# Ledger of designs, part 3: miniprotein binders against Uncharacterized protein AF_0758

Target 1, 276 residues: Uncharacterized protein AF_0758, of Archaeoglobus fulgidus (o29500)
Amino acid sequence: NTMTEDMKRSVMSQSLEQSFKKIQYIIHSVSFGEVPSQAVEIELQGGTLTLDKSDPEFIVAFVNYTETNPSNLPCGRVPNSVPLCINLSTGRLYTACTHTGYNFSACTLNHTIGKIVYRYKDWFLTLEAGSVFSKYSNQDYSKLLYEPRILYNATLSTPGKRFLVMTIPLLDGELSIGGSGRFRFVLNEGNSNVSLISVSNLGQDFNDAYVILRGTENKDAWCRFFERSGDVFNTTLDDTKTSYRRCSNSENAMASIKLSNVHEIIVIFRQVLFST

## First folded at step 16 (miniprotein; from n2 with E15L T35E A60M)

Design q1
Fold by ESMFold2, fold request of step 17:
Structure q1 (fold): chain B 276 residues (1-276), chain A 92 residues (1-92)
Amino acid sequence: as target 1 above (276 residues)
Amino acid sequence: SDRYEIRVRTNDPWLARLIALEIQYLAYEMGYEVEIVIEGDEVRIRFRGDPDELEEFLDMIRYIAQRFAKRLAWRLGKPVPEITVTVHTEDS
């Protein structure tokens, strides 16, 4: 009966979406809060839940368009960054740089952050970078259900510029469960990496800064999220540097950071370990 | 009154930044639009709502601020910073 199946699907989707909201909250609480460890119970209702540690990569890159050797950049001004070459068209990182095409020297904060994916028939729920997305395989767009913990709409009164904080969980450990019934897994706090960047200290050695999610299945939703913060993130891109005019047309979800509007940037990567 | 400024004094400028992030996310979850300004160790949140909405928001802000202060102090081996939450009515 199609009406009965539609009602069951609606109840299932609401239940699983609320479970992912709880998982998102627990990931944040374990990474950043009062508790270092917490158990989660979930009803999978015939689907599968897996941790995929291979994608996406979250990249914050401070780029110099004229320096030919990344090692000459003052990456100490971007704490915990690595001097690398970035291709702004593909988001790929290299240890050596030629300034041909879209390859540029950068001080780079990057990690493969992983994702949790629930799969049931043609429906996918994904938690990546602290965000939750819903997508059906017959659609070419993702729905952003729960936003990441990225603060872009706050002001430092001195000097009256924006303050940007990006808190990105790194998902590690092991998780692969599926079937019907209740399943239990545990989340544990892992290592943290905090980078506090004063934009005034960057000086003239960096032309632009970028946030890139490489390998995400949810590019369109990430682009729409970046567009919400027109004062901090710019989804209009310089195609001579990136080969694209807009985030929506690029290979990866990508935005520049409007360094003229931002005084301080904090990037936090926090490891969360899954176990059964 | 339907316009308020909530002030969270953290006595730690780093803690103020972290609490501001959590308050912004809380506002998003509760469906509130807020303006957040950080002055040193103080987070100022401009909020429009009725007194019941204000009370609910304040309860959550106090809870979140205390949790984060406790956790941060524990990690750093420092005394828990005093957190003070006050409310001021904004002129319309």
Scores: ipSAE 0.505, ipTM 0.775, lowest interface PAE 2.3, mean pLDDT 87
Fold by ESMFold2, fold request of step 17:
Structure q1 (fold): chain B 276 residues (1-276), chain A 92 residues (1-92)
Amino acid sequence: as target 1 above (276 residues)
Amino acid sequence: SDRYEIRVRTNDPWLARLIALEIQYLAYEMGYEVEIVIEGDEVRIRFRGDPDELEEFLDMIRYIAQRFAKRLAWRLGKPVPEITVTVHTEDS
């Protein structure tokens, strides 16, 4: 019965979405170090829940457009960064800038952060970078259900510029469960990496900064999230540097950070380990 | 007035930054738009709403600030910083 099927799908989707909100909260709780370990219980209702560690990659890149050797960059000013060549069209990273075009030297903060994917028939719920997305396979767009813990709407009174914090969980461990029942898994605190970046301390050695999610299935939703922060993230891109004019047209979800408006940037990568 | 400024003095500039992050997320969850200003160890949250919305938001802010102060102190092996939360009507 189609009416009964529609009601079951609506109840199931609401239940699973609330479960993902709980998972998001627990990931933040163990990521922040509030508790070292926490169990999660979920009803899968015939679907599957898997940890995919292969993508996406979260990249914060501080770029110098004229330096040809990344190793010459003062990457100490971007703590925990690695001097690499970034292709701003593809988001790919290399040890040398030998290819022309969109390749530039950068101090990079990058990690493959993984995602948790719930799948039931044509419906997907995804948790990645602390955000939750819903997508049906017959649609090319995703709905952002729960925002990431990225603070972009705060001002440091001295000097009256924005304060940007990006808290990004790195999902690791093992999770592959499925069926029609109640399942339990445990999230454990892992290593953390905190990068405090003073924009005034960057000086003239960096032209632009970018945030890129490479390999996300939720590009359009990430682009819309970046657009909400009109004076911190810029989704209008320089196509001579990126080959795209807008985040929505790019291969990856990407935005520049408006360094003129931001005084302090904190990037936190926190490992969370899944086990059954 | 329907405009308020909530001030959270944390006595720790790092704690102020962490609390500001959590308050922004709380505001998002509650459907409130806020402006957050950090002045040293103090978080100032500009909020527009009715008194019932203010009371609900304020109760959650107190809970969050106390919880994070205790957790940070526990992690550092230090005394819990004193947290003061005050509310001011924002005049134009």
Scores: ipSAE 0.490, ipTM 0.757, lowest interface PAE 2.3, mean pLDDT 87
Fold by OpenDDE base, fold request of step 17:
Parts: C-alpha cells; structure tokens; sequence
Structure q1 (fold): chain B 276 residues (1-276), chain A 92 residues (1-92)
C-alpha cells in the first residue's frame, strides 16, 4: 500500500511539474511576446489548482534615505513609478511618510502579482513572478524548480556593467480547478507597465534600490536565487535601513540592487487574465 | 566540443533585450551554460557544444527571435524587424 501510494505520488508530481513548466511557458508567451491568447489543457489526478490574487506583492523601490516627502522625489526618472513611503522592514507602502524607524521615501513599482497554486495533500506547487516552486508542508524550505525570467548580463560597450531585465506576470482573472480529469482554461494578455530606467540618470536622488516580494511563502528560495545572482543583487542588508542583516532573516524576500554594477534596469509587468 | 559565438542582430534594442532573456532561459532549459552580452540591438552568446547541439540551439534561437519579433511588431503597429543570426567559431 505504501509503495503504491508513493509510486502514484511520484508519477503525479513529475507530471504536474511538467504541466507547470508548460503553464510557465504559456504565461510568458502570452505576456511578453508570442501570442495574445492561448488555451491550456492540463490533466489532473487529484488536488486543486487555484489562482490566488492576494499574494505576493512584487515591489521595486528606489529609495532616498533623507527625503521626508516622497512627492519631492524625481519619480519621472523611474517611469510608471509612484512616490510612496516604504517601510523596508515590513515591505508596507504608505502615501505619507514619517521619517521614523525604517520608513523612507521611494519611487515604487509595486503590483500584487498573485500566484498559481497547486495543492495535493501536503505538497504545494507554486508559480509566482514567473518562477515555479515546490514545497512540502513538513519542510521549512522551498525548491526552485524553474527559474524566473530575470536577465542580468554585461554589455560590450561598458565592461563590468550589466542590464537587468525583469519580466513579471501579473496574474488576474479566475482559476479554480479540482479533482481528476482534463481541464481547459484560457490565458489572455492584459495591460502592461514598462519601466526603462537608466541608472546614470538616478544620480544622487536615490541611495539604494530594492526588490521585495512581500507575502511570499517561498522566501528562502527567493533569497537563494538572489544570492546566486550576487553580481546584481545583494542579500546582505543594512540593518539600520531594513532592520535585517540578511535576506534569509527578513520578513519578506528582499535584496538590494547593486546599482554600481548595473547600467540599465528594465521592469515589465504584464497582466495575464485567466478564464475558464 | 567547440566554442562558438552566436550573434543575433535584431534591429531593435528593446527586442534584443527580450530575446536575450529568452535565450538565457532557453539555454537553462536545454542544460547549456552560456554567456550573454547585449550590445545595442545585438545579442552575443558564447556557447560550447558539438555541431549538432549548435544547430539545434541555433534553430531554437531563430524560432524564438522570429516569433517575438512578429509579436512585438504587431503590438507596435510596425513592420517586423529583420533578424540576422550568425555564428563564429572561437579559437581553442
């Protein structure tokens, strides 16, 4: 009985991982370049597949540690950004800023991006921010199965400088599937927000930039991802600014962008609408 | 295995960045390690493999580049930019 159950679980998990890989690909295709609409057919042998639009929130914040009024920041240098106050400890955003604690003025690119969650007993498969994670309930860590579509590479014209391109899908619509069988749903492209940021134009008006995934359940895996990208991301944090010394100890997955190593930052948010 | 430099000229700096990202991901999926450099509208990829692997990789690159180019052009209401892919063998 145990062997049979384990075998079934193994086969099912492998199949679902492949399905999520396909979904990830289709999301990207719809979001960023190939097709405006695509139908997806998947086969499930139990469990539930749902769209959770509540978490996580993806935040890119360009922070000034001294300016007390966010409205004074030149947010035009960060296209589509909103001047807000950010608490770098909690990741919360406010319209007004009191320069107390870990609250700082920032130009923010922030969206609740949501996640696709497959749950089968104690196993979770999650797609968020273009990444796919696997986690068991009895484990305190997640495994990154498929990398997000985040590029950081150097240019020939500027040795040592890099382009950072982040393509983040905003999951919206409705998706709730459960049970066994073949299920079909459709993905359609929605609105997009594109930010092209020249680091040289930021000047002294911004001290640091942060990427924060607020409310993620895969913090550990995200932190590891950022650590592997150490040329661009710094997971060692200033505790005087963030209350944390490391991403791994933070409330949310967060890293600072090494602006000294980056020439251009491009952030693309694309809405993807799910329908059944 | 030989070392190759693949150059993808896109005639669109924005498209170049998107294609570079996709190539990075493609390489990851195929189990290849690549070094990618972006220069204006050109993406340069350093690749190590045998000729068969190279051809397969090139085919996929061309396919992806064309698809993205067409879609982007459609979105912008512009003509599809010409994509050129060239390969150079690096000295051992």
Amino acid sequence: as target 1 above (276 residues)
Amino acid sequence: SDRYEIRVRTNDPWLARLIALEIQYLAYEMGYEVEIVIEGDEVRIRFRGDPDELEEFLDMIRYIAQRFAKRLAWRLGKPVPEITVTVHTEDS
Scores: ipSAE 0.339, ipTM 0.706, lowest interface PAE 2.2, mean pLDDT 89
Fold by OpenDDE base, fold request of step 17:
Structure q1 (fold): chain B 276 residues (1-276), chain A 92 residues (1-92)
Amino acid sequence: as target 1 above (276 residues)
Amino acid sequence: SDRYEIRVRTNDPWLARLIALEIQYLAYEMGYEVEIVIEGDEVRIRFRGDPDELEEFLDMIRYIAQRFAKRLAWRLGKPVPEITVTVHTEDS
């Protein structure tokens, strides 16, 4: 029987969503546990699949609102962090603070993590930070299809103390395919950056901690994700510090970490190399 | 449906944390709500379901734990830690 274009798109999109689920799994497997390398096959009936290494940037920032020199911060308490100035409004990082506006000294964990993007006409399927999103160009919202590997609902033996683990794939290498057919590419593990953070060790040198996805086109979906983890993340923001009152209104997806509820934070960035 | 506490002893606190993360995701994929507690090298999962669901969940947990343990051991150049999975029935 003859299928309509809409039906064809529907079938294709479902197939691709499943493929992205597999890719997500493989990324996680390669990045954080099971295997160092894995081949991926994907079937396309049009459209393009590309690796964009320019956006988004994933930032975890431990901020001091009063310290004017980032170099004075004890960033050793945040392993692998870099003392920088962060503008909590724009998410931009600087080597020095202007000491005005929304610029604050911080110990930052920041990486441009990139995204895998499938595009067919007005439909986008995106994998970023381990999450998979679906969006139409004419829509102002994204749909989170598959959640990231972020542990946010676990506690330590001490009641009320949360354990937060964020495993974030850093996408690198090359991927650019398009047209019709079956395509094969390979994922290989790369370098890793691990930060084990004891919140109690932070002391008074840090006032707040933020997670920021800078440059994401799926801000709304990320905000919703953070909201669902309200015990750990706060999407209500201090506008005197961030210029925004809510994640949904922010330039970037951002939330503060409720440090009063979290005892330990683990952030793992793992490079995943794409090749054809 | 009964309530169960699944305990995964990993003999490696780091592995415990990784497994906990994966178990959370597994639960999500399976449509289960779980409460996860990490105590040292032990992951405790509170699970509600029928015996068939429990068995399926346990099988996946064991699989995940073993695979991650092997990989971690390989990365560290250490022996594969012994993982023990036990189940306790909780009173309703």
Scores: ipSAE 0.202, ipTM 0.618, lowest interface PAE 2.8, mean pLDDT 89
Fold by OpenDDE base, look of step 16:
Structure q1 (fold): chain B 276 residues (1-276), chain A 92 residues (1-92)
Amino acid sequence: as target 1 above (276 residues)
Amino acid sequence: SDRYEIRVRTNDPWLARLIALEIQYLAYEMGYEVEIVIEGDEVRIRFRGDPDELEEFLDMIRYIAQRFAKRLAWRLGKPVPEITVTVHTEDS
């Protein structure tokens, strides 16, 4: 007879996870310019799939703890960065450092990157920053289903010197579908911002570098991801600088980049445009 | 299982970095643990597996490298760079 609700949900969730895997792949392909446009078809048996362009924000900040005027920083050493004041506790950015405490001058690479969210009852399937997460509303933890396209397990010819590449899709456009049936949407390539950073060129003008996902609902999973990449990221934080001692206790998903272990950093933001 | 070093020469440092990223993800998807070293335009992958696994992995690497090379070349209006994939057995 009729499939039980639990069985139906299970089958649907598995199917959707696979669909999100495919979407992740397509986003990557479009982001790197393998294909300029790609159509995606998905089948829904309920729920809603939406593009949220408001959160999260992805921030890479190269910080100077003593300089009070961000404009005095040599941000040219961080291509496409903007001199700003960052509160390392809240992750908020300002044009000027008007406060003391955890506010520091920084060269920042920051974008609101957005997320795709499938929601069915209390279950959320989310794609953000190239990662796919699963979460139930009544749980305080997320599950990372598919890893982001971040190269962290690679070194240069110099032993102990890592090569770090972060590819971050900027989700834009429109996507709002729901109900039952087969739906089609199109992904198109947009603009890109690339920062090629030689750590040796940073000099003494930058004390630390941080990666911050602000406004994510998957902070715990991101923290675990950073911890797993311990050769490159440090989830133990200086509470005199960030207010927190650990990523898990921080307001945002936050880790410092171990600049002593990284020789080259590449940050790629690629806009992906959704349309129906 | 044996240990292998796969070398992908791309003749383009940027392409090498992109391929390295994709190979890392490929390895993750296939359940392989790999070590990746990038030297200029060459990507070196340390891989452990049996000959069948190696062959499958190599096929995927070749496919990925070729795809990226063609697309990059097209975007830049340049000839497709030659991609060379070689395999070396590591001695224990």
Scores: ipSAE 0.519, ipTM 0.777, lowest interface PAE 1.4, mean pLDDT 90

Design q1
Fold by ESMFold2, look of step 16:
Structure q1 (fold): chain B 276 residues (1-276), chain A 92 residues (1-92)
Amino acid sequence: as target 1 above (276 residues)
Amino acid sequence: SDRYEIRVRTNDPWLARLIALEIQYLAYEMGYEVEIVIEGDEVRIRFRGDPDELEEFLDMIRYIAQRFAKRLAWRLGKPVPEITVTVHTEDS
């Protein structure tokens, strides 16, 4: 009987993982390519599927280490950005840089992007920022199952430097279903936010650019993705700016990297609306 | 030959950037490693594989690029740009 339970869990996990691959594809299809709306059918097999709009936050920050007033930064050169103070140790954002330590003025592109979570007993399957992760609650790390849509291995022939595109779905609407049997929900396209950033147009007004995922349970998996996915993602950080040298640390549910060797950056946030 | 350069001319530099993203993700899903260079309105993809893999990859590139171009042209209120895909062999 224990063998039968193990076989059922293995079949269930494979089925749900494939369902999440389909959901990932449909989110992209609704966002960028094929249709404004598409239905999804899923077998929950006794678990729950919920949209959590409170976490994580996706942050792209163009930082000036010496400017003390974020409003003095030329954030018009980073389209759609907001001048804020960022704590590079925690990823927290403030309207003023009155704190000392790791607080710096930045032009920020930030959204609370949400996540879809399937829960069955101690097993979690999560879609966040366009990626799919698997985790058991007794583990201290997640497994990345399906990568995000981030172009990190491309060069602009003129000027011969890296070209980066990050497409991040912003999950909104309502989804809370659970039990056994088949369930249906609909994904609809929403608004989009596109920021095209030419690094040469930033001049000397910014020292570094960071990408931060804050409030993620999958920080170590995100860091492994960044480490293996090109030289534009620098996972070794300056601890005088961040208080730590690695992409993640034990104190925060956060992954942080510094961008390097890029000439052009495109950040796209695309809202996807869930309904039942 | 097992080394190829696939060229996707999009006739729109913005579209070239977005199609490059789609090609990278397609390569990831198909298990191929590629290097991508963008030159104006053209995406150049360095690909290593056998002719069967190349043909499959090309078929998918043509299909996805045309569908993506149609959707993007619709959203921008522009005519659908012509997409051309050519293949060039590299020295072995």
Scores: ipSAE 0.545, ipTM 0.788, lowest interface PAE 2.0, mean pLDDT 86

